# Designs tried in a protein design chat: VHH binders against q9y6x5. Part 282

Target 1, 379 residues: q9y6x5
Amino acid sequence: LPPKLLLVSFDGFRADYLKNYEFPHLQNFIKEGVLVEHVKNVFITKTFPNHYSIVTGLYEESHGIVANSMYDAVTKKHFSDSNDKDPFWWNEAVPIWVTNQLQENRSSAAAMWPGTDVPIHDTISSYFMNYNSSVSFEERLNNITMWLNNSNPPVTFATLYWEEPDASGHKYGPEDKENMSRVLKKIDDLIGDLVQRLKMLGLWENLNVIITSDHGMTQCSQDRLINLDSCIDHSYYTLIDLSPVAAILPKINRTEVYNKLKNCSPHMNVYLKEDIPNRFYYQHNDRIQPIILVADEGWTIVLNESSQKLGDHGYDNSLPSMHPFLAAHGPAFHKGYKHSTINIVDIYPMMCHILGLKPHPNNGTFGHTKCLLVDQWCI
Key: E = the ipSAE of ESMFold2; O = the ipSAE of OpenDDE; V2 = 0.75 times the mean of E and O plus 0.25 times the DockQ between their complexes.

## First folded at step 13 (VHH)

Design yf33 (framework vhh_8dlx_2; at its last look DockQ between E and O 0.81; V2 from the best seeds 0.00; counts 0 for: pae E 12.7 > 2)
Fold by OpenDDE, look of step 13:
Structure yf33 (fold): chain B 379 residues (1-379), chain A 119 residues (1-119)
Amino acid sequence: as target 1 above (379 residues)
Amino acid sequence: EVQLVESGGGVVQPGRSLRLSCAASGFTVSSHWMGWVRQAPGKGLEWIGDIYSGGSTFYNPSLKSLVTISRDDSTNTLYLQMNSLRAEDTAIYYCATGKDYYSRGFDYWGKGTLVTVSS
């Protein structure tokens, strides 16, 4: 039988939640499979960029989804969570579900993973759900498992996306133990439901399942605000993206804008595009604006608007609070093995290997995941 | 010992609603998946739906609009709400569960409760 893979994302699941809370279902999943304790995601540590990095193996500058909000100066197009269906934004890369479908006798399925409801390179997932946050996990799981079980050509790659614990992390902050405990228990229950459903359908033994996330969450506070209006007049620039990484499009001389912002706060780094640190791999794309502002961990960039978020993400990708985890189970994976860390872009070549796909050029390193796989030599 | 006891069956007129109960003992309903199946006279077993430990429900597509499965954790009881009953819904209704959380398929069954839909 051809190998099958289900990729599941729980948005905003910070890696250290596994250490601070109990997950009986997820722990059982891990016990029978593998765990990567920390996954270093890509900068910016936002939802759309990192989910696309998982399925392309590319840094944001390479796949072209450089933020949740983008602007292209040439075409004058805007990208946002409410306006994300233009293939223009996605076509700078080839996601794995497209690659999979181009193979003989294979199809892909998707439940609301970013980009899956868009024709990319004139190819859309054989089975997919249009994104709707109101659709329950149950319904998403039902569709995915139905497609995995009954499709012809067979679904060999599927993806499932869920918005928690990100939404709650934003609302309560990751340090709210009472509320987050409740939220994370629900997540564990959903994982339990997933496993039970797969077992009931007879899929569990032969299906490779990856459970991961795109980013973590850091605690924010009303006491840690950076107000740009205190430093520069709003008429001098257009804000493309705000916090914690602001994308600035100057309306006046770039140098003047930069000079007004460079000393705005000791808790914010200001970069000209050409001076963005190389370690971010966030420079070589026209969709990156001429100036970016990067707030320190836990600081929020604001205008004359009040932010009600008690948690946020998008910060430096080297921060542990931004890191998700990866757990996996199935024929391709060892049992009871734990690994310290990988890069999020490393997931792509691993998935390609599992599925027997030739990967497109990518920034991942297959060697980083070899120890997770039963068919590979691990030193 | 795992025990499942169905109740609430009987004779009902077409178009009416009926709620069946399944009292579970020997295990916690919230820690297991539970399901309903039925067997009409002269027919095989038909799956109605399941409820899993996390609360997710799955239904037979042919019955989805007519049934709702729920549970009460405090009383360790499973429910099957049936609406707009038809003659073809006449059957013995069983609640079932697996041996444990990780089981595939039904391992434990109640004795069943008869539902007769007749004018």
Scores: ipSAE 0.220, ipTM 0.691, lowest interface PAE 1.7, mean pLDDT 94
Fold by ESMFold2, look of step 13:
Structure yf33 (fold): chain B 379 residues (1-379), chain A 119 residues (1-119)
Amino acid sequence: as target 1 above (379 residues)
Amino acid sequence: EVQLVESGGGVVQPGRSLRLSCAASGFTVSSHWMGWVRQAPGKGLEWIGDIYSGGSTFYNPSLKSLVTISRDDSTNTLYLQMNSLRAEDTAIYYCATGKDYYSRGFDYWGKGTLVTVSS
């Protein structure tokens, strides 16, 4: 009987929510398993890039999903939330569900994880849902558990994605204790229902479950806006992505565009591509534009003087507010163990180990996660 | 300690709708896994659906389009809404719960309420 793994993401779940709010169901999950208190994600700290980093073990420059909005200078193609199905964008890496289902007598299932409804390397998840944000958590969970329990060849790797607390974090901001308490209680109830469903179906004892997230959330304000139209005429550049990391394709001399932007705000760093800090691992891909603008935490880059969001993410990945957590339970994991931090790219080689898969070349370090695993010596 | 009392059964015409109630006592409906089961004359028990402590609902696939399970935490009551009733839906309908949060089956049952679908 091959080992099985369910990977669950609750989008935008900031690590310190665990310390600042009550999670009775998640805490029970952790008590019977493991916790990584902070996961250092990849820059840019956005949804598509970080979900792909989890399942490939690669930095964004290496897997090619470098932002939620992209432009490829060689092919002249555009990527966006509404235009994300072209395999061209995803084919610079091989995600774990592709590797898994190409093994003899194995299949993969997916409920809305970014990229799982795309035929990457001509291979789409064996069982999947086309992305639709209107589909309830219950329906996603029902489909995943049905596939885990009732498929041939057996589903050995499954993914489940949920949009909260990211959506509410944007709407209310992470500092809105009243609204975020209600939102996070609902999420804890969903985690309780997930565990209860797995127990009712007889899956709990033999299924490895990872509950994690892609990034955190920081508070924004109408008092912290950077208006690009005040600094540079829009005709001088093409805007590929806006906030909090703007991707700027100059229409005139690059140095002239840089000079107009470099003193635009003390709350924004302006980088020529070759000057992007090495610690970001965000330089060596054609999809990274010649100039990027990186807003300080809590600042919003706008084209006008208003913003509808009270919380945002995408900032510098050294910021604790951008870090998610990871919890896990199952036969592969210790019980009652807490670990301080890993890199998000470390999750991939750990998952490959659990599933008995040979990892593709990646940026993760298996040694960073071996203390979580029962079959490894923690030293 | 745990008590479940179904109500709302009776004779109903085909094609009509009916809502069954289950008054719970000895626990809060949000603290347990709860569900509905029916037994037609001369047949075995048929699972209708469940509601989990967090509010997630799961249904028998053959009945999913016909039924809705809900609850009201303020009145400690579980509901079964049934639509487009057919003669084959004639059965005793039971409300049930597990003995605790993690039970795999139904340990406590109500006495049932009879639903008869006929002209």
Scores: ipSAE 0.000, ipTM 0.439, lowest interface PAE 12.7, mean pLDDT 90
ESMFold2 (binder alone), look of step 13: mean pLDDT 82; pTM 0.829

Design yf4 (framework vhh_8dlx_2; at its last look DockQ between E and O 0.01; V2 from the best seeds 0.00; counts 0 for: pae E 21.0 > 2, placed apart)
Fold by OpenDDE, look of step 13:
Structure yf4 (fold): chain B 379 residues (1-379), chain A 119 residues (1-119)
Amino acid sequence: as target 1 above (379 residues)
Amino acid sequence: EVQLVESGGGVVQPGRSLRLSCAASGFTVSSNWMGWVRQAPGKGLEWIGDIYSGGSTFYNPSLKSLVTISRDDSTNTLYLQMNSLRAEDTAIYYCATGKHYDSLGFDYWGKGTLVTVSS
């Protein structure tokens, strides 16, 4: 039988939540599988970009989803969470569910993973749910497990996405122990439900399951604001994306705009596109705007009309607060093994290996995940 | 000792609603998978639905629109709400916990409660 893989994402699950809160179900999952304690995600550390990096193995400049909000100057198109259905934005890469269907006579399934409800390279997941935040985890889990169990050709790759604890992290801030304890308890219970469902269906022993996230969450405050209106007139630029990484499209001379912003705050770095640090791998794409502003951890870029959240993400991808975790269980994985760190792009070649797929060119390193796999040598 | 006790069964007319209860003892309902199954006269066991520790519910697609499973953690009780009952819903209804639902090989069962739908 072909190997099967379920990829689960709990949005905004910061890695150190595992250290600061109790997760009986997740810990049991880990005990019977593997844990990567920290996953270094891609810059910017936002939802759409990082989820696409997981399934492509590419940096954002390469796969073309460079933010949750994008603008293409040539076509004059806009991308946002409410406008993400145009294949134009996704076609710069090939996600694993497309590869799975094109390379083999197999099916893919998806429950609201970013990009899965869009035909990419004229291919859409064999089974998918249109994104709807109102749909319960229960319904998503039900559909995914039904497809995994009863499909022909068989579903060999499936994705499951859930919006928590990200939404709550934004609302309460990650340092609100009372509220976040409640939220994270619910997440752990959902993991328990997932495991129970798989056991009930007889899938648990044969299905590879990865539980991960796209980014963490940092605490924000009203005392840490950067108001752009204090530095530059709004008429001089178009804002494509705001915080904590602002994408600036100048309406006047770029140099003038840059000069007005470069000293706006000691807690914000201002980069011309060509001067963006190489370590971000965030330069070689036309969808990256001429100027970007990067706020320091915990600082929020605002306009006078902007509202503030108590938690946010999107910051420097080297910050631990931005890092998620990865746990996995199944025939492909060891039992009771913990690993310190991998890059988020490393997940793709690992998944390809598990599924027996030939990976597209990617930025991941298979060697970083070898110790997680039973069929590989761990050096 | 694990015990499950169903109640609420009886004779009901077609089109009516009925709520069954399952009182559990010896374990915590909210910490375990709980399910309902039924057996009609002369037929095999049929799975109705499940509720998991996190509160998620799953139902037999053939019955989903007619049934709701819930629980009261304070009383350690499982419920099955049935609406628009039909003659074919006549069966002994069991609450259960444990193993693979496909084989209906549950670890623990109640004694069952009879539901008769008749004009």
Scores: ipSAE 0.006, ipTM 0.254, lowest interface PAE 12.8, mean pLDDT 92
Fold by ESMFold2, look of step 13:
Structure yf4 (fold): chain B 379 residues (1-379), chain A 119 residues (1-119)
Amino acid sequence: as target 1 above (379 residues)
Amino acid sequence: EVQLVESGGGVVQPGRSLRLSCAASGFTVSSNWMGWVRQAPGKGLEWIGDIYSGGSTFYNPSLKSLVTISRDDSTNTLYLQMNSLRAEDTAIYYCATGKHYDSLGFDYWGKGTLVTVSS
């Protein structure tokens, strides 16, 4: 009886891949549903922060996952991809799967969405997979569909996360047409498999499916390096995060560290925390370090003369290269509707509406997504 | 199941060289970001360097002239060559891989191999 929603993320899926590459399966999905051509994500345009913004409707400063690598100055705690299980980091917000399964006769399921293997507010998804990148998309999909079809109480909200095209975008760069065509064709095949599995299991007609992403990808180059070591000695600071937004914790006088950095490169903006542009909504959290360095698009901050990446993300969220897309299909959505843009924080109140959940206070605007939904007046 | 097994540690005299190996299983070394990290007794973790899937290497600047990272795709192994060893290089050496290229942190670690530089 209650409506069901599957939220799918393909990490690092830049919005303009849709028009620059062939996606027969995704295009069929879109033709029978809705498309938002560009989703403006949150700064910094990194994986953990933006996945948490999707499911909380909050800016990073408000939900507390401000980067993939963090330090909390009050508690002296450290967060990284390999140290992400302490609920302390996640408890500044309530993700939608927690709210969902606190409803009577509802469960939540998760296949590796960031944070879903953490007991947030003493609550973990009713069914979940511990993160393991070696688990195939097919196995993740099979588990999710098993839980959607066989659970008591029923699973009404499910998440599915996949690492591509982000991993390949870093490896090859988004402008490597030969390699990215092969990668994106595989992703389209997986979307085709997703739709076919849902049809074969009898889920397709009554399940709402959102396919989206957290960020895009920009081309990097050995010709676009900012050598941090040429500007400042290691002994003057602790490096919390490096590129393209470096997070700098001074070991000496903060003003001295700032002054050594502020004119280091014309391709990098240096901000004291209080001077971070308001449009970033990236200031009011203890986990945001006293100094951040923001590289220009396609520039890489390095500690030596070599680059580690051919593509990257994390840059200014006004950059079109950082923007993903959103597509959706299901009984809640119109068929054949295209919308130009929403904010990534708008996805949360839309999902709450579809599921009949009262949203927690958030930064999203339900009105931005009304035209996607059959039960809303658009005009 | 991801598994990383370091080997080649032991006791070595100052000034000598040592090559560490990391046998990987459950993934392909050539398709993943990998690196080496060490921990001296009573100290924090110290990043040594990385190798990306395309073979590019990135080193801690303080160690850059002393270490070399390489791999053998046919045996699915990662190597760390260390030269001119000193007592300060006594540590447990870990091989590691990350789940995402855009992270500073590694999320799969070996058990480590102990290197003792005897004075």
Scores: ipSAE 0.000, ipTM 0.101, lowest interface PAE 21.0, mean pLDDT 89
ESMFold2 (binder alone), look of step 13: mean pLDDT 82; pTM 0.832

Design yf5 (framework vhh_8dlx_2; at its last look DockQ between E and O 0.01; V2 from the best seeds 0.00; counts 0 for: pae E 14.1 > 2, placed apart)
Fold by ESMFold2, look of step 13:
Structure yf5 (fold): chain B 379 residues (1-379), chain A 119 residues (1-119)
Amino acid sequence: as target 1 above (379 residues)
Amino acid sequence: EVQLVESGGGVVQPGRSLRLSCAASGFTVSSNWMGWVRQAPGKGLEWIGDIYSGGSTFYNPSLKSLVTISRDDSTNTLYLQMNSLRAEDTAIYYCATGKDYRSLGFDYWGKGTLVTVSS
């Protein structure tokens, strides 16, 4: 009976939503399993980098997905959410579904987790959905559960990705209690449906399920804009990524560009690459540009005077507003246990342990997650 | 007391559509797992599809393109929309509910409504 794991992400699920809103279905899931109340994610606190950190156990500088928008000066390649299929970007690491699928008599399945529709190291998940945000949660869940139940060789590792509450968090902001309550109730209903489907198919008792997220969300405002065009002529640099961490490639002397930017706003930290704080682990990759701009929490870097977002993420990973949670249930996990915090890179070695995989070199610490697991001595 | 009352059956021509209703009482349709099952003359029960408490729907693969299950919380009603009806769709149609996520079957059934597909 091989060990099986389903990894589920609800994008942009801030950790403190759990205490500020009602989640009857998720709370039942937690009570029968484990909860990590806060997961410290990696800088920058963006979707593609953090989803890849979960499945590689690596900081962004080490796995090479350093932002949602990237430029590689040597190859002249561009990466974006609409141009993410080139394996070049993903090949600096080996995600867990590749390692899993290369084991004898195992396969991997994916419903739209970032990177799963790319042939990384010439290997793509045995069963996968091409990314399409219009595909319902129900269809994603149906495909994943069918693959978990009916595949040969058996699917032992599966991923499931959903865009909420991130999309609504951007639209309303996390402080809009009325709209976020409705959005989060729908998310809880989907979790209830997930559990119900697994029970109906006879998977619930023998499948390990992790429900987590990549980052949180902070409130933005039209009163908190940093207008970059007010500080520097756009012709002096190439803009690789904008907000809240801008990536700046100087076209002129970089000291001159830096000096113009460092006086732009008291609500923005400006770093030369060599001066990026060591705690970010965000220096040692050519895709990290010579200058980065890090907006203070709730501030938005713009080229014009408007922004349509009321919530955003990508800020300093020390901010509690950027942290997601992790919940898990299954034969590998204790029942009714709560843990205060882990690092997001710790999820990878834990998953490797559950699946009996040898982890690649990584930045995670297995010891941080031992208390979640029934086969480990916690103390 | 849990009660389920189906309606909307009758005689319908091949190729047409028909919408069946299931009025529920004694519980809230949105808090329960519900579904539709049919029985053709001389045949066993055939599962059509389910709707889970969170609103997700799952269908018998042979019927997936022909049917849609929905609900209306304000009227406490479950619906079955059937399209492109054929003679083999002649059956008694039942709605059913399970109250417990741990249940693998339906606990309560309606009386059924007859659908006859005939020219």
Scores: ipSAE 0.000, ipTM 0.369, lowest interface PAE 14.1, mean pLDDT 90
Fold by OpenDDE, look of step 13:
Structure yf5 (fold): chain B 379 residues (1-379), chain A 119 residues (1-119)
Amino acid sequence: as target 1 above (379 residues)
Amino acid sequence: EVQLVESGGGVVQPGRSLRLSCAASGFTVSSNWMGWVRQAPGKGLEWIGDIYSGGSTFYNPSLKSLVTISRDDSTNTLYLQMNSLRAEDTAIYYCATGKDYRSLGFDYWGKGTLVTVSS
């Protein structure tokens, strides 16, 4: 039987939650599998970009999902979480579920993973759910497991996405121990449900399961605001994305806009597109706007509006608060092994290896995940 | 031993078409994942496209309209058809295959063939 892989994402699950909270079910999962304690995600550290990086192995500049909100100046198209269905935005890369279906007589399944309800390169997941935040985890899980168990051609790759603890992190802030404890307990319970479901269906021993996330969460405050209106008039620019990385489209001379913003706050770096630090791998895409603003950790860029978020993400991807974790279980993985860190783009070549797929060119390094795999030498 | 030998490169005028060939030995092209990559002077490697054993092709979106990858099983040869060549298409073109999951995912490379687009 071909290898099978289920990729699960709990949005906004910061890596250090594992150290600061109790996760009986997840810990059991880890005990019987592997853990990567920190996953360095891609810049910007947002949901759509990082989820697409996981399944493509590419930096954002390469796969073209460079933010949750994007604008293409040539086509005049807009991308947002409410407008993400145009293949135009996704077609700059080939996600693994497409590869899985095209390389072999196999099917893919998806429960609300970003991009899975869009035909990419004229291929859509054989089984998928349209995104609907109101759909329960249970329903998503039931569909995924049904597809994994009863599909023809067989589903060999599946994705499952859940919006927590991100939503709660935004609402309460990651430092709210009372509320976050409750939220994270629910997440752990969902993991328990997942494991139980797989065991009940007889999938547990043969299915490879990766549980990961796209980014972490940092604490924000009303005392840490950067108001752009204090620095530049709205008539001078179009805001494509706001915080903590603002994408600025000048309506006047770019230099003038830059000069107005460059000293706006000591807690914000302002970059012309060509001056964006190389380490971000966030330069070589037309969808990146001429000017970007990067707020320091915990600072929020605002207009003449009050921020209601007590937590946010999207900051420098070197910040530990932005890092998710990765846990995995299944025949491809060792048992009881912990690894310190990998890059989020490293997940793609690993998944391809597990599934026996030929990977598209990517930015991942297979060597970083060798120690997780039973068929590889750990050097 | 796996070997890849590119040919068909040379000097061409802008607007012209060129077909590159990659003769493979030691493995069957139609049974393997194959790709084309190029490197322009002073630039990094750029993925052009690839073809799977099943025949599916994928292209760099920036080049998709200008390139076509095909193969001939009888001759065990991979092809890259390039149309409407521009000066910026000047590069060394490599064919590649393999199972390596490194950055570009290729284990085996040809020596490359130089394509110069100039008036």
Scores: ipSAE 0.000, ipTM 0.258, lowest interface PAE 12.4, mean pLDDT 92
ESMFold2 (binder alone), look of step 13: mean pLDDT 82; pTM 0.830

